# VH-VL binders against Netrin-A (NetA), part 2

Target 1, 267 residues: Netrin-A (NetA), of Drosophila melanogaster (Fruit fly) (q24567r46to312)
Amino acid sequence: EPRACIPDFVNAAYDAPVVASSTCGSSGAQRYCEYQDHERSCHTCDMTDPLRSFPARSLTDLNNSNNVTCWRSEPVTGSGDNVTLTLSLGKKFELTYVILQLCPHAPRPDSMVIYKSTDHGLSWQPFQFFSSQCRRLFGRPARQSTGRHNEHEARCSDVTRPLVSRIAFSTLEGRPSSRDLDSSPVLQDWVTATDIRVVFHRLQRPDPQALLSLEAGGATDLASGKYSVPLANGPAGNNIEANLGGDVATSGSGLHYAISDFSVGGR

## First folded at step 1 (VH-VL)

Design A4 (framework fv_alirocumab)
Fold by ESMFold2-Fast, scan of step 1:
Structure A4 (fold): chain C 267 residues (1-267), chain A 121 residues (1-121), chain B 113 residues (1-113)
Amino acid sequence: as target 1 above (267 residues)
Amino acid sequence: EVQLVESGGGLVQPGGSLRLSCAASGFTFSSYAMNWVRQAPGKGLDWVSTISGYGDSTNYADSVKGRFIISRDSSKHTLYLQMNSLRAEDTAVYYCAKDTYEYGSGSFDYWGRGTLVTVSS
Amino acid sequence: DIVMTQSPDSLAVSLGERATINCKSSQSVLYSSNNKNYLGWYQQKPGQPPNLLIYWASTRESGVPDRFSGSGSGTDFTLTISSLQAEDVAVYYCQQYYSTPYTFGQGTKLEIK
């Protein structure tokens, strides 16, 4: 009986503007790599070439499984800032889900955070954390549960391997007042947003067999804030460059963030 | 199907030069380290040189360092070994060998049939 | 340089019997960070290039018969052929790939009695 007149939820992100802090080929032609069935294939991205461009705008267009379009970040070189996607909904929505479809054969994120804004991007608060190291990286317990007094707090979800096809966040899942949202100002405030921001912090190691050959001896350069780490495979030869925070990258690997679709359920 | 085909071997005088080639097919050439391994008649295996997939890193056995140059051409899918200042001790069958994993594990899953280099007067 | 020493230099074994070849490295080829031994075994038949049998000391390469097995860790390694067949007559080499220069053992010639 209650809630008989509640409006249907829609994809609030459809045709909404998305801004990426980094896009492959935006500063000249660059090289990115895909990993599939124990092998690596590398390609050129160039934002001035429509056939080699991977813009963020494609994230909120119609999703077509036969003609997948991806946004790609610039390749990660072991130094630099986190990569961010910011989606503006244009007005306040009551959100029920946020879903990112991962680009096929692209490297997968290890650690990321979804933020929300209720003031059109003037301030941001955490909405959901994802990481293989929830406590170490974000100070949050893995696989959290919420009680009545803290149901408005962001949780951290484990990122597990093998590689998955999407990252999904249900805003009300496991929150005690979710069945009685209209009488919970706390949860109404929690699910309300005008903008969503995704911040990518770390990449997962690609398919283990494909990466075994990239693993080499490690060295630290304290002056640059970088270090070369042995990937899981050995003491000799070339190194993967990483930030001292544990991010992994090499300028030759073509590791990058890539997403094919960005969906937000709201009303 | 992975194939490696060596060529360029032959008879050469001491102090002379030869250039060996290895035509590769059936795998993503630029993703794998490539190696030269030689074997003198009736003797064991002797590693000569390695080159990374992108060609940005090379390494050599001490016996050939300064005389031999390993290189690759990604557009032609071909590995090379330029051999200078050849000595009688360089007489061997030279094998082209593909690393098992990208960027090198140091184990070799595919080998060519080899090309014979004879250094003699 | 890491020196690889094989024993014996030559081995004669009857068909159907167990053949054992030993390999010793002058330094440990165990990398503690990944707990892997950087050791491979190759088979070379007359007039042919070598064929990879075993890598990571005990992992059998695809297509290699299960009668071939590798064991050992650190500096002492063994290649075992559990039931010798006529096609197994060859020279066998161990190889370390822990560090460059990559080095091979001197080879063990396996013959039928």
Scores: ipSAE 0.000, ipTM 0.395, lowest interface PAE 12.2, mean pLDDT 78

Design A5 (framework fv_alirocumab)
Fold by ESMFold2-Fast, scan of step 1:
Structure A5 (fold): chain C 267 residues (1-267), chain A 121 residues (1-121), chain B 113 residues (1-113)
Amino acid sequence: as target 1 above (267 residues)
Amino acid sequence: EVQLVESGGGLVQPGGSLRLSCAASGFTFSSYAMNWVRQAPGKGLDWVSTISGSGGSTNYADSVKGRFIISRDSSKHTLYLQMNSLRAEDTAVYYCAKDYGDEYLYYFDYWGRGTLVTVSS
Amino acid sequence: DIVMTQSPDSLAVSLGERATINCKSSQSVLYSSNNKNYLGWYQQKPGQPPNLLIYWASTRESGVPDRFSGSGSGTDFTLTISSLQAEDVAVYYCQQYYSTPLTFGQGTKLEIK
């Protein structure tokens, strides 16, 4: 029977506020690095300089393919440090997708979780997990089947494909009641949200060879497993020292999370 | 649950050699960097050497560089310190210490009971 | 090399009173990119190996009593025991892990007054 007044799906994230727990250059000038073709290229970020600022507010602006703008986190150095992006939709939406477009040449996330809230950020529940270590890190199988008895359960997707330029999550994919959504209160609750939170847990390890490239003014000591670089926009003679190996995301390699677009399909 | 047990200490004459061992249990040995820290009688702590979890990176205090060799055997869950050209100032209790991370330059969350090395004529 | 200097060399504090131990580094151990201080504190009781108390200058290791706290940033650090207990008699060491060689302070001997 006809339903003449159902709203069309739109990008519910457009012009919506996004809060990042970490932004490169917020605490003064910092150094971040990009990895391409076994090469390491490091740059300065500074939120007070428009040419070196990478704010979260640009994540929900209209996407422009000719001039890509990025949000960048501060370089990750602690193995337990998480970075979050919280998007407030302002009202309840029925969501069909969540998409994060990765910055060109930026480090790729290895492990992350998308959470949703139905009460304006007072409580959060998992929506989708992504990891190369689904079982070890999140206690979830990489090959989870969804039946009618567990349609409102978050799954974990493998991120071992290094060529992906985006992280995409379709809320109804693989859920048996998707074609009869109006008849499934469980699945209607599943797709409904007022806020989305992305939690980045771990970055993918770059090629070891790329880690050995020297930034201008720096020095590398393979025997000690360390390197030293002068601080940009800091006092003369003030250097940063870091480990070369181990948990790359915590070694001061300039690895960081970087996203160019955050979009959410909803109505 | 985590245990580190040092062995191999003893009396040795100046110029001699000695090999220390540290048997590790209760954690994934190959995933963590390991360290040797020594303490001369009545003195403070003195870092000697570190080795990464993979064994690919090592580092030494200047006082022992060229004389001591740190190594590990992941199949035996054992850390070693080969000490050559020993001097009287090398006399100390040698502690095996587990690093928090798999690369070094972090803090030491577990320590063994130590093994005494005495270098005397 | 980063030289770690503790003060005082020894102190005596009455049971239940506050004990304060200071540690100064010859150069900053604050890493600009992550704003973390690469500093830890260890406790060594007579005849025993050292035991980790504090890491990242102010984070208490699991199982360490709440009376132990660390503070400070850059070059000046403090270990505080808010209410001294008999079992706290020990030598306390600060350690920097900012650069090689890894270095410890000379130690502060804490005794009951």
Scores: ipSAE 0.000, ipTM 0.380, lowest interface PAE 19.5, mean pLDDT 78

Design A6 (framework fv_alirocumab)
Fold by ESMFold2-Fast, scan of step 1:
Structure A6 (fold): chain C 267 residues (1-267), chain A 122 residues (1-122), chain B 113 residues (1-113)
Amino acid sequence: as target 1 above (267 residues)
Amino acid sequence: EVQLVESGGGLVQPGGSLRLSCAASGFTFSSYAMNWVRQAPGKGLDWVSTISGSGGSTNYADSVKGRFIISRDSSKHTLYLQMNSLRAEDTAVYYCARELDYSSSWYGMDVWGRGTLVTVSS
Amino acid sequence: DIVMTQSPDSLAVSLGERATINCKSSQSVLYDSNNENYLGWYQQKPGQPPNLLIYWASTRESGVPDRFSGSGSGTDFTLTISSLQAEDVAVYYCQQYYSTPYTFGQGTKLEIK
């Protein structure tokens, strides 16, 4: 027989309004940077220039591999609040997944939370946590066993393990009553939402070699952590010492949150 | 020179409120998670609360949850602890301590202030 | 909550002799993704704030003398002072930072015999 086919799921987020708390270039022209293959590439964003703008509406447009559109937050300076994306579905949906597709070469979020609202944004409850440090940052185990007594509670997923270009959350996966959703008011309430809010807390650090590509005046303070990288083709025993601070939120890094697609499966 | 200096301690009656401050200098404040740790007279160390570098995540010991609020102002390089509904058992020296915190690595609390005494008594 | 238990509550050791302090956690503090134990050791001298000696169970903090060493994994940890000096008189605490709420052991008072 043919390989089992999964039916197409309706993207309830398509063409839905998205509000970002921070967008690159909203405070005048700004510099953002991407890190790849131990190198830093920096660019200018400016919301007054259509050729250099990365608005939140790009998150819910048609995802086209030949013409990827991205939203970008303002570069993190370590002095700002969390960055949030709020998606309004317009009506109540039963949700099966929430997926955030990272922009090519974008820094990966280290810690984030997906919240849901069932009352059009008047109140919010946790839906899913993501972090390399679930227990320290959110007080939640990195892997939870789910029984019938806690199947309607948000879990925390470890972001250090999967080697993927997206952050994916399946609302019913691993929940015992998922096979009998129609007779579970608890799970029906769990998957129902009118709005989704993504809160970004932390970015993953770039490789130590990539940090060494920063301008001397651009690396503001990385002295709280210490890394040593070997000098390629240098004299024996020589290493480059690099100081890598916590959270890596410095004005010289150009680190920012960048997402190309915000998809929500629902009915 | 890396320093943390606490202030705001004093004598307060049961049920009262007090706000502690911790002034940070000599390092990039926003790159560190911050902690409040207390020590009752003649007793051991008791962790109270932590706040992430961005201020977006806070955690509390069960004994203070709902009564204490940790916050920070990164532009002023200052950590705060708002203590409400104080009880006799909250009497302690309160220390602030920094914690290096980033995605791939974690460190203990490597720098502490000198502490500020809070006495809850009538 | 993770409960940290130290043993002994107090010990007296002669100058130049080895001191050993034990710490047990009620749950494993080993993080499986990076294979590190989220455990630290602190020294508190009379009238002073604590100072960090060891983090990740066995990594010595910068400036800490090499006579201090940490060992153990999972739930059972040991702080060893190989040759006790007069300045080592203090209370020693273990602490887990694997999960919030962070928890400390009750402390071990080290005195000269």
Scores: ipSAE 0.011, ipTM 0.536, lowest interface PAE 9.9, mean pLDDT 80

Design A7 (framework fv_alirocumab)
Fold by ESMFold2-Fast, scan of step 1:
Structure A7 (fold): chain C 267 residues (1-267), chain A 122 residues (1-122), chain B 113 residues (1-113)
Amino acid sequence: as target 1 above (267 residues)
Amino acid sequence: EVQLVESGGGLVQPGGSLRLSCAASGFTFSDYAMNWVRQAPGKGLDWVSTISGSGGSTNYADSVKGRFIISRDSSKHTLYLQMNSLRAEDTAVYYCAKSEYYDILTGPFDYWGRGTLVTVSS
Amino acid sequence: DIVMTQSPDSLAVSLGERATINCKSSQSVLYSSNNKNYLGWYQQKPGQPPNLLIYWASTRESGVPDRFSGSGSGTDFTLTISSLQAEDVAVYYCQQYYSTPYTFGQGTKLEIK
């Protein structure tokens, strides 16, 4: 009988430790919000309450589509807030993919970077960039092609495309020596990692109507073209964006990073 | 790459009209508030007007209220400033500037065009 | 309206030395609900448009050298250049974006001594 002499690829992240730099409710009860079809639904997170906790350890457990568990970051305010997930594989793996499954109704990341370490977290190198602004934020061209001279370098991918519930990175896709990995020390080093770090730099903004509770075709005062969103005494006083987006109701936007599964294909 | 390119500046006589345009690229135009900021020769920065991402809300400096109209065309990714009843004191370089409104909060002006000179004189 | 006042109007600093520019707002630009100061700093070199250096009072814009730092909260803010370089010769403006009208300081002209 022919026997496999090469180990099977497995989910190297299964039951692996994950550390998040930010988790909803870790510093006390906090509010997060989900956005769907022009509606905003807000909830409480609290790490001391098992029924309201969304810890990073759920990212590498068994994936169950009927009972989705999510990690949630603390609410963020834009490009100035970074959040990281660090996954320790425990040993060196040859990686074939890294996949982040978005939590249902979660805001999609606009800009993020996947880093890898081959020395148990002592040093990090970029593995893959994702952004709507690849050149501005990361100095990388969008839709970069790889030749043999740069097949060990991270690329940047556009995230503005809809209809995707996951962020997927195939480590060898589009790299010229991928079909002859054993003959490419460069690619062998490229795919080898002991740890993976995901850095979220910013979120895509949900539909403005949902954020502002604006009404389209269903308001009580539609004849006057007015919406009934209470504006408070925050920065919303005289500023158009502050008036529409900066009152006390919208200062609690609850925009956050939320991931249901973190999987890594490795051997 | 985010780019803002102003056009439409020139020499105009007092009481005249001029329309400025700002062609935007490299970002989701409809998601960000846009601004006009002017700078008179040898002077500092002077905010003129802002318009929300949806175009539903506008604000103006007191010195231009009733004379200037800010507008945007999302399909053309272009910001406009219609300037009416121009005065000598409106002479300035006019900059198009993008607000860093990424979420529900207002933000600073993260990108600026190179400016277009408007000179109001006989 | 929020009035922004900078000091000094101009300063000359030797290469490699620390430059400090101050900005005061006539009312607080700190929003308690999110604990953020709605204050930015801009650099304008001759013949160029302004360039955003710092936002939220202390967050450095992407691509801005780490010798630039912002500090302060509420009404009193400072821009610091820890080791002045020749390319830093410019006029610097603070700006509040807490409410309209958006207002700028009068500007501080930085020159090499």
Scores: ipSAE 0.000, ipTM 0.385, lowest interface PAE 15.9, mean pLDDT 78

Design A8 (framework fv_alirocumab)
Fold by ESMFold2-Fast, scan of step 1:
Structure A8 (fold): chain C 267 residues (1-267), chain A 121 residues (1-121), chain B 113 residues (1-113)
Amino acid sequence: as target 1 above (267 residues)
Amino acid sequence: EVQLVESGGGLVQPGGSLRLSCAASGFTFSSYAMNWVRQAPGKGLDWVSTISGSGGSTNYADSVKGRFIISRDSSKHTLYLQMNSLRAEDTAVYYCAKDETTVYYEGMDVWGRGTLVTVSS
Amino acid sequence: DIVMTQSPDSLAVSLGERATINCKSSQSVLYSSNNKNYLGWYQQKPGQPPNLLIYWASTRESGVPDRFSGSGSGTDFTLTISSLQAEDVAVYYCQQYYDTPYTFGQGTKLEIK
């Protein structure tokens, strides 16, 4: 028999308003780049041109695999640049998941945090951390055991998993009281939200081989993990600097955050 | 709508001067390299000059080097070509053309309708 | 200077048939550091300015019909129109942007047979 007494979950984010703190081309035409197959491909974004605009409103509409629509942030100019997406659900939901689908060939976030609000954005609390450096950046262990004493705490997940095109967070997974949510006020409070905020802190470094493909007789200091390379359409070009052991130079890198879908399961 | 409109063409005697203008609209003018390309009657395309988005770099075809000066005014969204010591072989329709991007790849994606320059011999 | 040579100078093709235009550069326009060919194709219809069809030898410009395709690498390049339409009557030019001065081929005039 069908179990009609169990509440159905829906995509609570569908057609919900999303506000981005940064959108590519909002301050005039800008350059963004994608990295694939040891190569860099750069393009123009401009919010005044419908053919080159990548607005946040595309994040909560229907996904179309034949015509993927993306939101893109402005290109990152420094390691301290944070980008935020704020999703308003309009009412309290019991949340089961939060999923961000990356744009094809988009740079993957290295460090980010999902926050939740239960008071319509007046206050925020951490919901889930993601980072290649959980302890260093967020003071959280990369693997945390969950018992009854800490099942209401945000955990930190490693983002270095290969072949992943999405960032997924299951709110109840691994929490002891999940099987009897109705008798756990602590866990009921944990999964309840009116708003979700995603804060992007850092991008992963592009494939080093893709950066080397741009070299055109530039100066190099491999002992220090740095090199200077002309960024060129031809033999002559602009100079860029990259740290081969760490962060890539932002000037000419075109690195940015890009998401095709933002979904939230709730009831 | 991205548009380029040339003006300033006309009839001039050998040794004379003309200044061509190209009014740009619908895009961030200062971000893109701009080009002048000419076409003599019944002949093919002939690249004349390019200027970077900032105006810091210019290049010229050998046949016009020292006689023509490319420049731009970002506040007026206008590209210029100052043509001095004109010769009969400079007779052509002069097109203004926008590079698709200033750094990573090249191609001229938007062109004006052209302005005719006739140098009588 | 890099010299661009097109063949044939003129071509007559029946509607719906395939048209092939060739372009040869006097030296390689393949840049080893990024493995890209610095070659584009332009279409110029009678009485109109040129319009960009192809860049990076094989990348189709937005809005250009898929019957147009570019191929080749190094010194030998081809523009193919898979099924000729009446509006395709034009002069086609290849152009290298590997080095200045930028140079165009002499043009190939395409007409309906």
Scores: ipSAE 0.000, ipTM 0.366, lowest interface PAE 14.9, mean pLDDT 78

Design A9 (framework fv_alirocumab)
Fold by ESMFold2-Fast, scan of step 1:
Structure A9 (fold): chain C 267 residues (1-267), chain A 123 residues (1-123), chain B 113 residues (1-113)
Amino acid sequence: as target 1 above (267 residues)
Amino acid sequence: EVQLVESGGGLVQPGGSLRLSCAASGFTFSSYAMNWVRQAPGKGLDWVSTISGSGGSTNYADSVKGRFIISRDSSKHTLYLQMNSLRAEDTAVYYCAKEYSGYDLDTYYFDYWGRGTLVTVSS
Amino acid sequence: DIVMTQSPDSLAVSLGERATINCKSSQSVLYSSNNKNYLGWYQQKPGQPPNLLIYWASTRESGVPDRFSGSGSGTDFTLTISSLQAEDVAVYYCQQYYSTPYTFGQGTKLEIK
């Protein structure tokens, strides 16, 4: 007779403690900005004001489309600022997915890494990389083949695909032994975790028109990073477009990391 | 025209430190990723480190991780390599090299190189 | 890490004759999304820094004589000098820029016979 197996998966992150290394307004009132449809909109955050606070605990609460709650990092003061979110599951879980829902209209992460711990945060190992520059930043190809010899290794996913509202990682996707997980100690170890840490390394460039509006306001910082866009053929044309990227200041732009939901499928 | 001029090389004892500089001119410095590449006497080219145009991302060869720090100062149009805990095998000419394109672009070839600065680690 | 292996280690060719240098990568440096080979060739003359000759496996850098050409795809690449001149005496390096760490071949020393 036919039988079906139905896994008992829950959102293991629900109401779990989350610690952020940086939260907007923790150092007094701060300005952050959102970029949408060629427009920049700036606001104030302040952790002492419940109406202007965006704490990490909102990441594992109930979210709905009519009342979106977000965590926001402090605005980046340099292009190299790393920001971390550490989620403690409390016990060992077999994980099937990790999903980060982006805060609406907030700058999108360009490069980030998900780490896992099996010893309550004493040691960490890479779980998944995300980047528009997998090769440059992490030494990993955007397309990695997985056979039995490397099915327990972290891969790198290219985030240059058109805008989506979330970053999603399926722990067993494309791994040969996934169908027979109970018979694979290697994959059982791979998906087991007590804690998850997300490390944000860089933000995607906002729409160029919104950045140009910031520069028109005279708020540029020569020490901050900038971006360039390639052109096909024509050295003069390529030079013009590269220089258009200018000296747009990250610290003056109000750019920050912002996430509305952090969910983890586990059992 | 693009120019890259390295400085800061010299003789240093094992365990010592040196900071190399690369003065850049003739292009929009902060729009382009920069690299350090070394060449030991009589040997081939050996990549050391990369830094994005924004300075937000760095990467290192395994042989120098934890000892060398790449950085840049966009206001001074200068790339740096802080070398700590130097070993005899770090003896090489150190070249500054510019990638063809910037940080939010793909990885690229090195279109311009400096003249190099010699670092000798010897007791 | 991607290992780059060149052959031969040294080559002597008569003036006006063809010189061929090979480069093999331990894994493909062809990125299927843009169909580009992340492979470059550099020339280093005695006492000078390296100079870019070829990028994207087959595109010649501005100012490089047309006797230099690059070919190949995936893991096997060739640099060809169709008619060797005296000023071509140098060490030639292939480089992959597909992923970090960036790696170079060991170099091929080209001399006049």
Scores: ipSAE 0.000, ipTM 0.495, lowest interface PAE 11.9, mean pLDDT 80

Design B1 (framework fv_benmelstobart)
Fold by ESMFold2-Fast, scan of step 1:
Structure B1 (fold): chain C 267 residues (1-267), chain A 119 residues (1-119), chain B 107 residues (1-107)
Amino acid sequence: as target 1 above (267 residues)
Amino acid sequence: QITLKESGPTLVKPTQTLTLTCTVSGFSLSTYGVHWIRQPPGKALEWLGVIYWDDDKDYNAAFMSRLTITKDNSKNQVVLTMNNMDPVDTATYYCARDLYEGSYYFDYWGQGTLVTVSS
Amino acid sequence: DIQMTQSPSSLSASVGDRVTITCKASQSISSYVAWYQQKPGKAPKLLIYAASSLQSGVPDRFSGSGYGTDFTFTISSLQPEDIATYFCQQSYSTPYTFGQGTKLEIK
């Protein structure tokens, strides 16, 4: 009569601890900026002030799109500065999705990786790659065919098109054995995790024309592919220096990673 | 505990420069921005500009050529300077603290000071 | 600049009535709208931010809704102390702009 109770899938991340390697305002008051519609808008963060704080803890709280709260990283200081979010699930879960809701009007990630651990953070393996340059940056094709021989391998997804408000990873989508998961030990192992780590590698570049039009005294070096503009109304010596096709900013650009929600479906 | 208060001349002659001071208490100018907003008698509110904790500034383009906002964190004061005053600039001038929730709103306001521009 | 068109410019209502004020943005501003209450001779007071979030200390008879270009502010059961002028504000981009105001009077 009664069947064995198989747990329903839930948001395994709800109220789970999230550790960020970087949070805006943790090193004293800091400035971050948003670049949107050819406009630069800069703001203050300070972790000692609840009204100016953007902690990672808020990522796993219940959220409503009419009352959005965000985590923000410290402003990126240069090329190769990685920022990580680590979520501990506490036990092994079979995961169906990992979703990051992007903070409204914040800079968008260009390149990032979702890793999983099955041993409580002792070792990590890639779960999903995202990049505008999958092949160059991660050595993975942007349009990988998935068959039974590779259905337990991480793929790489293009994040630049279409325009997205979230980064979503469905663990079983496009994998041949997904319809018969209980009969696939390989795929069961693939979806199993105790921890999830998100590593942000690179931000999408603001429109160089927007940066130049908003700043006085800009300079462009076409031979090196760089441009440099002083920050308007910024402290003396603060400039945006960037590659026209690559890194956009250093010293005072205010570019940062920002996420409003981190959810993980599992059982 | 949290207060803002505007002070400065209440009468300004046409073509003169207006200087208003906003004195704050209960919060630090090193962590909050302060905005200037005005309201002509019987009309809507007009946003003039802001100074952030790091002395960075944004101005309404309509006033940018004649408007300057500065601050002194040690005195807890923000100063608005507006050149070439005209009778149409007659308004109650407010300073307000920002509240950041994905964008800026104004959670605490000064009482306002009426500035009349006439000969 | 983003224009905020507020309606009506004035209205009269009785204590206990449901009062609705609307605000239309000239372009999409997501949920970046605030509503303020201003009593004669006083500074404005923030009631609602991010279109629908109630400011701490504000009675729950005040509410806001909307997304994109069309926003609504509601007082579910009008009280005598609610007699004031109400303003909407967009916080999507600088310069921040306000509606023309709605003067609320009691019958």
Scores: ipSAE 0.000, ipTM 0.402, lowest interface PAE 17.1, mean pLDDT 79

